# VH-VL binders against Probable septum site-determining protein MinC (minC): the designs that were tried, part 24

Target 1, 220 residues: Probable septum site-determining protein MinC (minC), of Prochlorococcus marinus subsp. pastoris (q7v2x8)
Amino acid sequence: MKLILRGIANEFIKSFSFKNFEIDQNFFDKLITKEAPAAANLITENEKINSYELAKLKLILEKHFIKLSNIYSNNRETVLSGKSLKINSTFLKIKDLENQLPLDPSYLKKDILHKGTVRSGDRISSNGDLFIIGDVNPGAIISANNNVYVWGKLFGIAFAGKNGNKNASVASLYLNPLQLRICEIVAIGPKEKPKGQHPEIAILEDNKIIIKPYFLNQNL
Short names: E, the ipSAE of ESMFold2; O, the ipSAE of OpenDDE; V2, 0.75 times the mean of E and O plus 0.25 times the DockQ between their complexes.

## First folded at step 14 (VH-VL; framework fv_cosibelimab)

Design P5 (from M3 with heavy chain S31K E101Y, light chain F33Y; at its last look DockQ between E and O 0.58; V2 from the best seeds 0.71)
Fold by ESMFold2, look of step 14:
Parts: structure tokens; sequence; C-alpha cells
Structure P5 (fold): chain C 220 residues (1-220), chain A 119 residues (1-119), chain B 112 residues (1-112)
């Protein structure tokens, strides 16, 4: 089972996994000293939960001023138990339960700074921006949820916006990749080699990858 | 610290019912679960069921389902356990206990109520 | 549907160490916390160990709890045994499948 904690403005604060209704008091003590959540959603998979168990969870959360606002489960008895407590409760199949898990902000803050050449066969994946100080050789694959910046020559495969961010970009001092991907759009490497030997940036415009000069006074 | 004070000993005939009370003081009543646990002479502890008074929601052990009824009165901070169709094997000390918020255990116990079932 | 099995009785001399076992019949002993209660004659139980190995305020540090996954059991250990430790001891855990509390059968500790 997983609790998704949100603040008064419905902003994501933290997720918390627990099993068998054993909840450590230290979890809530630490949470209150750092964050002040106001609401929780319970997401359960293949768990039969009665109203007594849910009521105890509801009271634990209320003691910490957290409202148990929603229950999502693929178990019908769990959904009925939640409704009996006047908690908004929704039956969802397992595939759809995954969609109720918002990203933790700490997952989004995992930028990577890599110093050195990314060699053939290497893969580097960032959950934020990816900064490479060095070259990306043919046969290397680099990816990021947001932007990719290569302070060097990009010959390999680069994938920006892998979480669906259409505003993501790929920038390099020498942009000559085998393949570019931004979000869902894929382009093979340009036929023409970079002529000006200047930094370039690849972006999405009108569902098409466009390569433009990248000037120090501009960012996307 | 909560204090749980139970009603006095009872002597009952087979086939009758008994209702034991458990009054809480020195803490909140409505938001804590109250369980009932019995102990036959010379035997161990046996969980019977519980109630969360603010919701009126009960949970019964399978062995006692259909014979036990647990209720609560928020205005008097009192929980009740009624056991029907009494048999001689129901002779026991009956405890009420507060379930902990912070674990799946009982952190406060009443003094116990002896119920004797004899003809 | 699990049971918690304890020895019926244990005996030991003052100053020695005694260990009371609590073996779970099915499923892992680690799936839910184990709790231990002391019950002196004529009295209600009191908690001596919670969450496997934690002591409530007022419980001497000579009481300790542990879990052993290989034997699927929990243990209550009392070192420096005193005559006042003579009591019945119960382990307890929550049964998620039956959604209820399970007590061990109890162990009578005799201090010689």
Amino acid sequence: as target 1 above (220 residues)
Amino acid sequence: EVQLVQSGAEVKKPGSSVKVSCKASGGTFSKYAISWVRQAPGQGLEWMGGIIPIFGITNYAQKFQGRVTITADESTSTAYMELSSLRSEDTAVYYCARESYWGLYFDSWGQGTLVTVSS
Amino acid sequence: NFMLTQPHSVSESPGKTVTISCTRSSGSIASNYVYWYQQRPGSAPTTVIYRNNQRPSGVPDRFSGSIDSSSNSASLTISGLKTEDEADYYCQSYDRSNQGWVFGGGTKLTVL
C-alpha cells in the first residue's frame, strides 16, 4: 500500500509505502518536522481491507491533521470499505492505479553532471537535466526527462523530454548525432555536418525537430 | 494515560447473555479503538472483537461472530460487550483494552470482569 | 491463519538469563511486529516489548526482544532474572488475512 501526501494547495509532498497496516510513528514525526501535508490518497493493489482497518488509518492521519481524501484500489471490498467511511473511493484496474502516482519532487531534482567522454556502449539517463562536459561517441546513448546539454561533440543518440516534456531541448558545441529524440518525435542525424562550428540547439516546433544556432544569450 | 474501569463480576446461567461495561477516563474515548479479550481459568488470552466509537465500526473474531455484540456510548465514554447463548466454557475473565494508535497492540487494559456460567 | 506457539513453562534461577520463544506457524514472523505482555497473577497484562524490540517507559533494560527469520520466531529475553519477573508472558501479532489479533498460548516463567 502507498500513501500520496499533498499540501493545502494540492502540491505533491511525498509518497510513503507500507505493508500490513504497520505504520511507524517515526515516519509521521519526521514528516511533520519537515513538511506539513494536509491530504492523503491511498493506493492499494490486491489488498482486501475492511472498514475497521481503514478507520484506524483515517484516525492516525487525522491526528496529524491529514485528511484521507481518496482511495484507489483494484479490490471491490476495499472500495466499499472506503465508501462506508464516506471517503471518495474508486475502483481501478492495476494498469490505471499506476497513473495515480504523481512524481516525487526529489525524483525530478536528479540532474546529472557528467565529466568525461561517454563511450560507445555507455548509457546515461537523468531524471532531470543532463549536462555532459565531454564528447558523446557513436554508440553511446544519453537521455533526460528535461534538457540535454553537451559541452563537446555529440555523435551518439540523445533523447530529451523522455517524460513527455515537449519544451525539452538538446544542445551541443558540435551537434552531429546519429539520432535525436525529443519527447515522442524522432529524427535521424542531419545529412549536413555543422558548417559554422558553433553551438546548436534542437527543439520541437510544430511537432518537428528543428536545429538552430545556440547563442549564449538564449535558452529554451 | 487512559484508565479503563469495568463492571463487576457476573454469575449467569447457560443460555442467557451477559453485558460487560468498560468506562474510559483520563483520555479521549471516541477516537481510540476498544477491544475485548477474554481469559478462561488457567488459559491464555483470546481476542473477541473491538469497536471504534466515533464511527461505530466493529471488528469481530470469527469464533465469536454471531454471539458477540460490541457497542459504545460516546456521551458516557463507555464501551459494552454482550455475549449471548452462554455456555459453561464461556466462564472467563473479560478484559477491555485500548488499541494503540502506533501499533497493532493493546496499550491499556481494564481490571477484568469475571463471568461465571453455571447452572 | 497462523498460530503463535510458546513453550508452556520455563524456569531459571535469579541472576540468570531466560529466553521465551514465539514461533509463527505460517507466513513470515517479520510480516507484522511482535508484541510481548507480562501478566502477574490476578492482574491485567502489561506491555513489556512493542514493535519486536522496543521497551515502554518503566520496563527495565534487562528485557529485550528479537526476531529470528531462520526459525520463523520471536524471542523475549530477560537477563539478570529477578523473583519479581515471575509471571505469564504472551507474544502477540496481527493477522492480516483474518484481520484480527493473535496471541501466543502463554509461557509461565518460574524463578527458582
Scores: ipSAE 0.673, ipTM 0.872, lowest interface PAE 1.4, mean pLDDT 85
Fold by OpenDDE, look of step 14:
Structure P5 (fold): chain C 220 residues (1-220), chain A 119 residues (1-119), chain B 112 residues (1-112)
Amino acid sequence: as target 1 above (220 residues)
Amino acid sequence: EVQLVQSGAEVKKPGSSVKVSCKASGGTFSKYAISWVRQAPGQGLEWMGGIIPIFGITNYAQKFQGRVTITADESTSTAYMELSSLRSEDTAVYYCARESYWGLYFDSWGQGTLVTVSS
Amino acid sequence: NFMLTQPHSVSESPGKTVTISCTRSSGSIASNYVYWYQQRPGSAPTTVIYRNNQRPSGVPDRFSGSIDSSSNSASLTISGLKTEDEADYYCQSYDRSNQGWVFGGGTKLTVL
């Protein structure tokens, strides 16, 4: 069984696994947080859970300011148990249960706005667009499922289109990356960059990374 | 400190029913599961079932399914266990116990109610 | 579905250490927490160990619990045995398959 916790304002997401409703001490310790109240989704595969067990779980979660909001299960009895407690409960096939699991919680937020310099050794990744207000120094690695925007100088490594989005792009006010990656295509930046600075965008065309000046469409 | 006080001893005929009460005092009632456990003379403990009063949700041991009914009255902080179709084998001390909110163990017990089933 | 098996009785002298075993018949003993109850003659049970090795408030540190996966058993250990420790002891664990609490058969501890 998995419990997915989300902050009410989506300020955090946490995933927990547990095998029985006694819930181990570690689980409880993890539930004890100074974070804002959260909502939880229970995902269970091949687990028969009765109303009594769910009720106990619900109460325990509520004590920790966690609302059990949804139950997803491939077990019909579990779903019925959830419904009896007035919890939104949905029957799903096993193959569909995985879709209820969040991606890496650290990157659950689709769009990330980062303010500040990304320094050597730093890694920032987004499941959506990544927008950096600042420089990305050599040795830094930034990535996104979709587009990467660097409102500064990009000297590090940028990876757009992590999920295979061929329309993904990397744009920067000063584009001089050590390495660019869009989907599976990799390009290495030149050793020497012209002194002139203007916004540039890297995109995929004909399965190659091309860099061009970044012009705003007048219609936008 | 929570105290559980049970009703007095009962003597019943075979085939009849008995209803034992368990009143909680000194703490919250509705959000704590109350379980019933019996112990035949000279025998071990046997879990019968439980109730979560706030939801009115019960869970029964399979052995007693259909013959035991556990209820709770939140207004009086009292749980009830009714056992029907009594047999001589049902002669036992019946305990109510509160399941801890955090630890999921029986942290409080009633004093027990002796139920004697005899012809 | 499982059963918990305890020895019927154990005896030991005051000041000594005694161990009561609780063996799970199927599934791993580590899959669920084990609880221990003490029942003195004529009294209701009281918890002495919860969640394998935790002591409730008021229970002396002479009482300890452990799990042995190799033997698929839990153990209650009482050190510095006192006369007041003479009682029946029951292990308990939750059975997810049966969705209910299971007690061991109980062990009568006699302090010699």
Scores: ipSAE 0.831, ipTM 0.933, lowest interface PAE 0.5, mean pLDDT 90
ESMFold2 (binder alone), look of step 14: mean pLDDT 90; pTM 0.909

Design P6 (from M3 with heavy chain L104D; at its last read DockQ between E and O 0.57; V2 from the best seeds 0.73)
Fold by ESMFold2, last read:
Structure P6 (fold): chain C 220 residues (1-220), chain A 119 residues (1-119), chain B 112 residues (1-112)
Amino acid sequence: as target 1 above (220 residues)
Amino acid sequence: EVQLVQSGAEVKKPGSSVKVSCKASGGTFSSYAISWVRQAPGQGLEWMGGIIPIFGITNYAQKFQGRVTITADESTSTAYMELSSLRSEDTAVYYCARESEWGDYFDSWGQGTLVTVSS
Amino acid sequence: NFMLTQPHSVSESPGKTVTISCTRSSGSIASNFVYWYQQRPGSAPTTVIYRNNQRPSGVPDRFSGSIDSSSNSASLTISGLKTEDEADYYCQSYDRSNQGWVFGGGTKLTVL
């Protein structure tokens, strides 16, 4: 059985798993204090739970200011027990129970740091930012859900904002790619070599890819 | 610190019913499960069932379903256990106990009520 | 549906150590927490171990609990036995399949 814990704004906080309807009090208290959840959904598979057991869980959660908002189960007795406690309870088949599990937020944020040259024929894909310490040769393809940073020469293909992030950018010490892509916008790289004076950054502006010198930040 | 005080000993005839009370004081009553456990002379402990007073929800051990009724009165902080169709083997000490806030161990026990079933 | 089996009696001299076993008949002993109660003659039970190995306030540290998955049992160990430890001891666990509490048969501890 799993409790899907959410904050006051319905943001996913954590999935808490427990077996045989027993919760380790000390572990659960520490988890709740650290994360401060406000609501929970209970997801159960092939588990018969009566209203007495659910009422105990409901009271434990209430004492910690957590509302048991929904119950999803493939067991009809469990669903009826939840309804008897005035908890929104839904019967779902096993395949549909998996659809109620949240995406793991850590999977959505997976930056990659790559040291070395990305050779022709190689591909590197990041689910977050992509940092390359080295060159990206012609015939190499690098991509990221967010930003691409090349501390070196970029000759290959770079694709930032792969998941639709229009604020994504591609930056390089020597920005000479065969192709740039930010979100759904594609541009062919410049025919002329960069002057090589400063790092350059490609961004999406007015639905066009614009290449600018990299602007330095300063602290005053 | 909750204290549980039970009603006094009873002598009953076979086929009759008994109702034992369990009054809580000095602690929270309504949001804690109250269980009933019996102990026949010279024998071990046997869980009969329990109630969560704020919801009035009961849970009975399979052996006692149909013969036991557990109730609670929040206004007097009192739980009751009624056992019907008494037999001589129902002669026992009957305890009430409050479960912890986690619904696990019994953190407070009543003094026990002796029920003797004989003709 | 499972039972918890305890030895009927154990005895040991003051100052020694005794171990009382609690064996689960079906399913794993580790599936649910084990609780231990002490009952002196003429008195209601009191908790000496909860959640396998935790002591309530006021219970001496010479009482300890453990779980052994290989024998499918829990154990209550009492070291430095004192005459006031003479009592009946019961293990308890929750039966998820029957949705109710199960007590062991009890063990009479005699301190000779």
Scores: ipSAE 0.694, ipTM 0.887, lowest interface PAE 1.2, mean pLDDT 86
Fold by OpenDDE, fold request of step 17:
Parts: C-alpha cells; structure tokens; sequence
Structure P6 (fold): chain C 220 residues (1-220), chain A 119 residues (1-119), chain B 112 residues (1-112)
C-alpha cells in the first residue's frame, strides 16, 4: 500500500509505503508539521482491504486534517470498501496504477515552456508538464500528460492528465476556459466570469472537476 | 483518561442471547474503535470484533460471524456486544477495549463482564 | 493467516530477568507490529509494549520488547523482576490476511 500526500493545490508532497496501516506516528507527525499536507491518495496493488481497515486510515488522516481523497486499486473488494466510506474509489488494472503515482523525475525532460500567446487554431501538447507564459485564446488547444500551467489568461481548451494521471491539474492566473479536461472528465467553463480574479486551479475531486483558489504550500 | 464501564454479570441459558454494554467516559468516543475480547475461564484472550462508532463500521472475527452483533450509540458513548445462540463454551469474561489513536493496540479496557451459560 | 505461540508458563526469582517468547507460525514477524499485554489476577489486561518495543507512559523501563526475524518471534523481557510482575502476559498482532487481531496463548509468569 502506498499513500500519496498532496498539498492544498494538489501538489505532490511525499509518498510512502506502509503495511497494515501501521504508520510511524513520529514520522507522520514530523511530516505534518513540516509539509502540512491536505489530501492523500491511497494506491494499492493486490491488496484486499475491508471497510474497517480503511475507516481506521481515514480516521487517522482526518485527525491530522488530511482528506483521504482517492483510492486506486486493482482489487474489487478494496474499491467497494472505499465506496462504502464515501471515498472516491477507482478500480484500475495493475498496469494503470502506475499512472496514479507521482511522475518520475525523468518526465521533467518532457516538460515544455512556451512563451507567447497561443492563438486560435494553435495546438500545443506536452508529454510532461506544460507551462505557458502568455494567454491562451479561444480556439487554442493546450494539453499535457501531467499538469498545465498558464501564466496568463486561459480562454481556450486545456487538457491535463493526458496520460491518465488523475492527480493532474490546470492552473491559470485567470482561469476562464471554454473547456477543461482532466483525464476522462470534462467540464465547460462558465458563461460569465468576473474580471480581475486571483489565480485558480482545477483538479479532480470525486470524479468531478473542481476549481479553487490557487494557493501554494507555505513551505514552498 | 478514558474509562470504560461495562454492564454487570449475566447468567444465561443455552440458546439464548446476551447483550453487554460498554460506556465510555472521560474522553472522546466516536473517533476511537471499540473492540470486544473474551476470555474463557483459565483460557487466553480471544478477539471477537470491533466497531468504529463515527462511521458505524464493524469488523468481526470469522468464528463469530453471524452470531455476534456490535453496535454503538454515540449519544450515550456506549458500545454494545450481542452474542446469540449461546453455548456452554461461551461462558467467559467479555471485555470491551478501546484501540489507540492510531488504531493499533488496546489502550483502555473495561472491567469485564462475566457471562455464564448453564442449563 | 497465522498463530502466535507462547510458552504456557515461566518462572523466575525476584531481581532476575525473564524473557517470554511469541512465535509467529507463518509470515514474517516483522510484517506487523507486536503488542504485549499484562493481566494480573482478577484484572483486565493492560498494555506494556506496543509496536514491538515501545512502552506506554507509566510502564517501567524494566519492560522491553524485541523482534527476532531469524526465529520469527517477538520477545518480552522483564528485568529486575518484582513480585507485582506476576501475571499473565499476552502477545498480539494483526493478521492482515484474516483481517483480525490475533492473540498468543498467554504465558503465566510466576515470581518465585
């Protein structure tokens, strides 16, 4: 079993493996103090976990203000257990579980930094993260295997998690896309959005795209 | 410190049911798992099952599956263990125990409830 | 699934050191934490060791726990044995396969 801890902006903080939900309390307390994680994803391979065991984990995490947000498992019973606790739980084949793990540093070489306006008709795709310094106009399409960052106004179409990473996000200084896609989930932007808003980030929660203010971890 | 106070001794006939209560005081109730452990005379400890009150989730030992029911009342901070189809071999002291904050060891125990099953 | 096996009884004189073993029948003893409980006559059990070698507050440092992977066993060691240490001692561990708590058979410690 692997627990993936993330911050309020869905940024990766730390992952660790554990058995029987026996978490080192000293280690965990230190981590909480230092990193202040807000959410956790549980990834299990060939592990049958019942609702009681998951409930214990959920309880421990909640006591530390960490939401158990997602469960990914190749075991049907584990998924059912998660659902019984109202946790977003997804069955995945073992080969696809890796897509839920944080990206290997090797993927950083696949990142793309684009400077300038992405105009209508333009398409930019990255096999890693995509960072746009500029505006993305309506009619433009940007995509990335992992995260999409727009240091400007996003008015076009953005697709994060192209490779199936449900932890992928779309962030922008001004987030007003025609359409957002994270993995297989699609959301349409609002018809009207006030001008001059703060940065926002779109993430997956409960298999829905939610938009929230983009705040970085205090330690970053 | 949390205290667990159990109901009094019971004398039951074979085939009947018994329900033992365990009231928690001096601490939080809902956010800790409560387990039930029994001990036959002169024998060892045997885990029967547990409940996490805040979620209403239970887990039972396979040996007692279908015969034991564990419940909790958050309003009264009381856990219950009901054992049906009683047999002579069910004669034992029954303990409620609270699992630690990390859901591992039993950090608090009730005083025990003797249940005697005799014809 | 696994069982935990303890000796039925051990005895030792005051001031001496005694060790109680807890052997896991299958799987590695290191796979799950081992807990130890003391049960004095007529009383409920109390924790003396948790997570292999940790002592709860109030438990004297005379009590220690260890794990031996080579013998696939956990051990409770009581040094400077006192009369009040006379009790039954139980080891406990969680069976991930059976998804339940398992107790050893218990060891009666007699202080001579």
Amino acid sequence: as target 1 above (220 residues)
Amino acid sequence: EVQLVQSGAEVKKPGSSVKVSCKASGGTFSSYAISWVRQAPGQGLEWMGGIIPIFGITNYAQKFQGRVTITADESTSTAYMELSSLRSEDTAVYYCARESEWGDYFDSWGQGTLVTVSS
Amino acid sequence: NFMLTQPHSVSESPGKTVTISCTRSSGSIASNFVYWYQQRPGSAPTTVIYRNNQRPSGVPDRFSGSIDSSSNSASLTISGLKTEDEADYYCQSYDRSNQGWVFGGGTKLTVL
Scores: ipSAE 0.880, ipTM 0.949, lowest interface PAE 0.5, mean pLDDT 92
ESMFold2, look of step 14: ipSAE 0.632; ipTM 0.876
ESMFold2 (binder alone), look of step 14: mean pLDDT 90; pTM 0.902
OpenDDE, look of step 14: ipSAE 0.848; ipTM 0.945
ESMFold2, look of step 16: ipSAE 0.660; ipTM 0.869
ESMFold2 (binder alone), look of step 16: mean pLDDT 91; pTM 0.915
OpenDDE, look of step 16: ipSAE 0.864; ipTM 0.944
ESMFold2, fold request of step 17: ipSAE 0.668, 0.569, 0.592; ipTM 0.878, 0.840, 0.837
ESMFold2 (binder alone), fold request of step 17: mean pLDDT 91, 91, 91; pTM 0.919, 0.915, 0.918
OpenDDE, fold request of step 17: ipSAE 0.877, 0.870; ipTM 0.947, 0.950
ESMFold2, look of step 17: ipSAE 0.679; ipTM 0.883
ESMFold2 (binder alone), look of step 17: mean pLDDT 91; pTM 0.917
OpenDDE, look of step 17: ipSAE 0.846; ipTM 0.944
ESMFold2, look of step 18: ipSAE 0.539; ipTM 0.841
ESMFold2 (binder alone), look of step 18: mean pLDDT 91; pTM 0.922
OpenDDE, look of step 18: ipSAE 0.713; ipTM 0.868
ESMFold2, look of step 24: ipSAE 0.642; ipTM 0.873
ESMFold2 (binder alone), look of step 24: mean pLDDT 91; pTM 0.916
OpenDDE, look of step 24: ipSAE 0.857; ipTM 0.944
ESMFold2, look of step 25: ipSAE 0.503; ipTM 0.812
ESMFold2 (binder alone), look of step 25: mean pLDDT 91; pTM 0.918
OpenDDE, look of step 25: ipSAE 0.848; ipTM 0.947
ESMFold2, last read: ipSAE 0.665, 0.686; ipTM 0.876, 0.888
ESMFold2 (binder alone), last read: mean pLDDT 91, 91, 91; pTM 0.921, 0.916, 0.921
OpenDDE, last read: ipSAE 0.871, 0.868, 0.815; ipTM 0.946, 0.943, 0.914

## First folded at step 16 (VH-VL; framework fv_cosibelimab)

Design Q1 (from P6 with heavy chain A33T; at its last look DockQ between E and O 0.33; V2 from the best seeds 0.00; counts 0 for: pae E 4.2 > 2)
Fold by OpenDDE, look of step 16:
Order: C-alpha cells, then structure tokens, then sequence
Structure Q1 (fold): chain C 220 residues (1-220), chain A 119 residues (1-119), chain B 112 residues (1-112)
C-alpha cells in the first residue's frame, strides 16, 4: 500500500509505503512533513480494504488537511469501498499499477540491474537507470530512460535518455559501441578502438555526444 | 470541550429491547466515531460497536452482531444504541465514547446508562 | 484475533512504583497501539496513556507506558504512587482481524 502526497497544485511532494494498512508511529512520521500536502492518492495492490478502514484513513488524512483524492487498486472491493465514501476510485490491472501508468513517479523510475552478458539479439530496456554487470555483445541493444552503466565491455547499441533526459549518459569500463544514442542525438563508434582499457563516459554536450575518460573524484 | 450526555437508567424485561441515547455537545459530531462500551457489574469493559456518523458506517463486535443497532442523528448530534432480545446477562452500565480525532483512543465518555434486565 | 491479559489485581504502598502488564495472546504487541484507561469507582474511564507511551494533557508524568516485544506485552508504570491512583486500569488495542477494540480484563490497583 502506497500513499502519494501532493500539494495544492497537485505537485508531487512525497510517497511512502505502509503495509497491512497498519497505522503506526512510522506511518505518522512519514505523513508529517514541513511541506503542506493538500491531497493524497492511495495505491493498493492485492489488498482488500473495507469501508470502515478506509473511512478511518480518510479521517486521519483530513485531520492533517489532506484530502484523500484518489484510490487506485486492483482489488474490486477496495474500489467499491472507496466509491462508497465518495472517493474517486479506479480499478486498475496490476501491470498498470506497477509500470505503465504514471500514478507515482517512483513507479516510472524503475532501475534495472542485469548480471551477465547481453548477447546478440537481446534487448534490455529500463525506465530508469540500466546497470549491466557484464559485456554487451555486438547485436545487443540496451536502453534506459536515464543512464546506462556497463560494468564490462560495450560492443552493442546503447540508448540513454529515452524520455529526453539530456543529462543522460552511457558509461562503460570499455566503451566501444556500434552505436550510441543520447536522446535524439546519435553517434557511431569508431572503426578502430585503442587497445587500452579504461572507463569512459558518453555525455551530451552542445547537442553532441562526447566521450571522455571516466575519472573518479580525487577528493574521496 | 466535548461532552457526552446519555439517557437515563432503564429497567427492561427479558426479550425486550432497549435504546440508549448519547448526545454530544461542545464539539463536532459527524466526523468522530462514537463507540459503545458496556460494563457488567464488577466486570471489565466490553466494546460493542461504533458508528462514524458522517459516513453512516457502523462496526459491530461479532458478539453483538444481529442484536445491536447503532445509529446517529447528525442534526441533533445524537448517537443511539439499541440492543434487542435482552437477557439478564445484558445487565450493565452502557457507555458511549468518542474516539479521538485520530480515530484511536476514547477521549470522551458519557456518564453511563444502567440497563437492568430482570423478570 | 487476540486477547489482552492483565493481572487481576496489584497493590503497593504510597510513594512506590507499580507496573501493570498487558499481554497480547497473538500477533505482535507492536502491530497496534496500546491504550490505557483509568476507572475510579462510580466513574467512567479516562485515558492515561495513548499510543503506547503518550500522556494526555492533565495526566501526570509519573504515569508511563511501554512496549516489550520480547514478552509481547505492554506495561503501565505508575511511580510515586498516590492514594488517588487507586482504580481499575484497562489496556486496549485494536484488532484488525475483527475490526474491533479489545480491552484487557482490567487490573484493580490498591494503594495500601
């Protein structure tokens, strides 16, 4: 169960999870914020909440001047409970709750950690950052809404910034991609790559992809 | 400060029904849960059920389901507890109590209503 | 479903400290807040502790509440015992399974 707090302009303030509909000290601690949330959305997955329980939550939120505005759930009874309390309640499939609908920004940013070689013909795409521990072989295609990190050799195609994030980057221990893409900018890898193996990062600068050594901060 | 004032003592015959009232004053009524708790002579507290007037939602203890009816009149800020099919074991002081603004502890209590069930 | 078990009675002399336990039969005592009520003879109960260890306004600081997960119990501690503390004390917690309030059996505190 997740509660998404929003401001007067429906801007995202924060979200937090609580289990088993337990309203404990931890719940209150998470609810209390210096910001002035005005509304809350409740997202529930595989949880049945009856009208009485929901009413209690609603009252608690109202005490904090927070309106329970929306309920999203894959449980029909929960949705009905919400409707009975005149709360906008929507039935959604699990898939939509988890990944497809931008109900919670935290669901939109789903980082992926992949361990192993990405082989030719394989495609891996992340809605957040993509972490590869292994090589990305020629013919493989990897992509991410944000950054791509290859802890190995990158020989395939890498696409960072799928959603237009111009700050997206592609980094690898050995960067020799067939093709790099950051947002709408595309670069083709060189035919010959130096034999030296060191980490490199590709970033977007002045609407061009530039590759530079990936150095650690010296002030560690 | 909120005050809960209950109706007076009742003497009832077995099999009859009793309806106790609880009037709230000095505070909001509709958004607070009113619970009913009884206490048999020399015994402990026993929760019977509650109502959230603004929603008209009731919750009953399983022991009393089908025999107790809790209602609320928002216009008069009065809650009611009706217990039917009275038995001698139902002889007790019946309290109305308001749950806190957080819907947890009972922060206000009525003075209690003695209901005596005797043949 | 769970029950709350209290000792039937406790007694202590003025000025001393007394502890009343409230043991939950099933589930974790930490899963739901525990509340404590004081009931003097002929009166309605009044809250002395809410949410395990919080005191309402007007309740002296000699009243304290705690939770012990190892014993699955809550405790009401009264230090500096006074004659006016003689009363019945009840613990309470909410049972989500039954969606209802559960009271302990109550403890009669006698000040000797």
Amino acid sequence: as target 1 above (220 residues)
Amino acid sequence: EVQLVQSGAEVKKPGSSVKVSCKASGGTFSSYTISWVRQAPGQGLEWMGGIIPIFGITNYAQKFQGRVTITADESTSTAYMELSSLRSEDTAVYYCARESEWGDYFDSWGQGTLVTVSS
Amino acid sequence: NFMLTQPHSVSESPGKTVTISCTRSSGSIASNFVYWYQQRPGSAPTTVIYRNNQRPSGVPDRFSGSIDSSSNSASLTISGLKTEDEADYYCQSYDRSNQGWVFGGGTKLTVL
Scores: ipSAE 0.718, ipTM 0.867, lowest interface PAE 0.7, mean pLDDT 91
Fold by ESMFold2, look of step 16:
Structure Q1 (fold): chain C 220 residues (1-220), chain A 119 residues (1-119), chain B 112 residues (1-112)
Amino acid sequence: as target 1 above (220 residues)
Amino acid sequence: EVQLVQSGAEVKKPGSSVKVSCKASGGTFSSYTISWVRQAPGQGLEWMGGIIPIFGITNYAQKFQGRVTITADESTSTAYMELSSLRSEDTAVYYCARESEWGDYFDSWGQGTLVTVSS
Amino acid sequence: NFMLTQPHSVSESPGKTVTISCTRSSGSIASNFVYWYQQRPGSAPTTVIYRNNQRPSGVPDRFSGSIDSSSNSASLTISGLKTEDEADYYCQSYDRSNQGWVFGGGTKLTVL
């Protein structure tokens, strides 16, 4: 069985696997107190759970101010048990149960490849690397948890390592941004435009953003 | 700390029924599972069933299904176990027990109620 | 459904260590928590181990519990035996297939 914990704005917080509701109190308390979920969804596959067992879980969650909001199962008795407790309960075939899981962040497609110009007012945010084949105009904002690569001219704002990755970089064929951000460090773009179009990379060195020519195999 | 006080010993004839009470005091009643466990003379412990009073939801061991009825009255903090169609084999001490707030181990037991089934 | 099998009796001298086994007949002993109860003569049972190896407040640390997946059993170990440890001991676990609690048959511990 899997319990999906969500915050007040329905954002995914954590998923939890356990057996038969006989979970370690210390395990549960540590996870709940670190994260303040508002709701939980229970997803089960091939598990017969009666109303007595579900009621115990409901009481444990209520003790921690968490509402058991939905039950999804391919077992009809489990669905009936949830309905008897006035919990939204849905029968789903095995193939459809996966659709009710939010992907663990580790399973999400992280990298983004964008073909075309990023125009003023556009914002593109990646959970991994961001690859742009095209230009990034002034007034556009692009960001990534890891690296930003612009195969074109970068004029707008670029933010690499937004999740704290200090090894992140921003590279482009023409690096002329309004602003660069790597992790928590912000730099205003150069006052003078580059004299030629050649690849450059921005990295953190000694807590400063340093721009240098982009060489192959620097870390290989 | 919750205290569980059970009704007094009973002598019953075969074919009759018995209803044992279990009153909780000094703690929360409604959101805790109350289980019933019996012990025949010289024998081991046998789980009969339980109730979650706030929901009125019961769970019975298959051996007793159809003969046992477990109820609860939240207003008096009292659980009841009724066993019908009594046989001499039902002579036992009947215990109530409250499960912990996690619903897993019994953190309080009643003193036990002897039910003797004889003619 | 499964059974929990305990030895009918065990005995040991004061100050020594005794181990009471609780073997599950089908399915894994590790699939559900095991609980242990002590019943002294003339008294209601009391919990001495919960969730395999945890002690309630007031239970001495000489009581310990363990799980052995290879023998499909749980064990209650009492070290530094005292005469007041003479009692019946029961293991308990949840039977998910029948959705109910199962007790072992009980073990009479004699402290000679």
Scores: ipSAE 0.336, ipTM 0.727, lowest interface PAE 4.2, mean pLDDT 84
ESMFold2 (binder alone), look of step 16: mean pLDDT 91; pTM 0.923

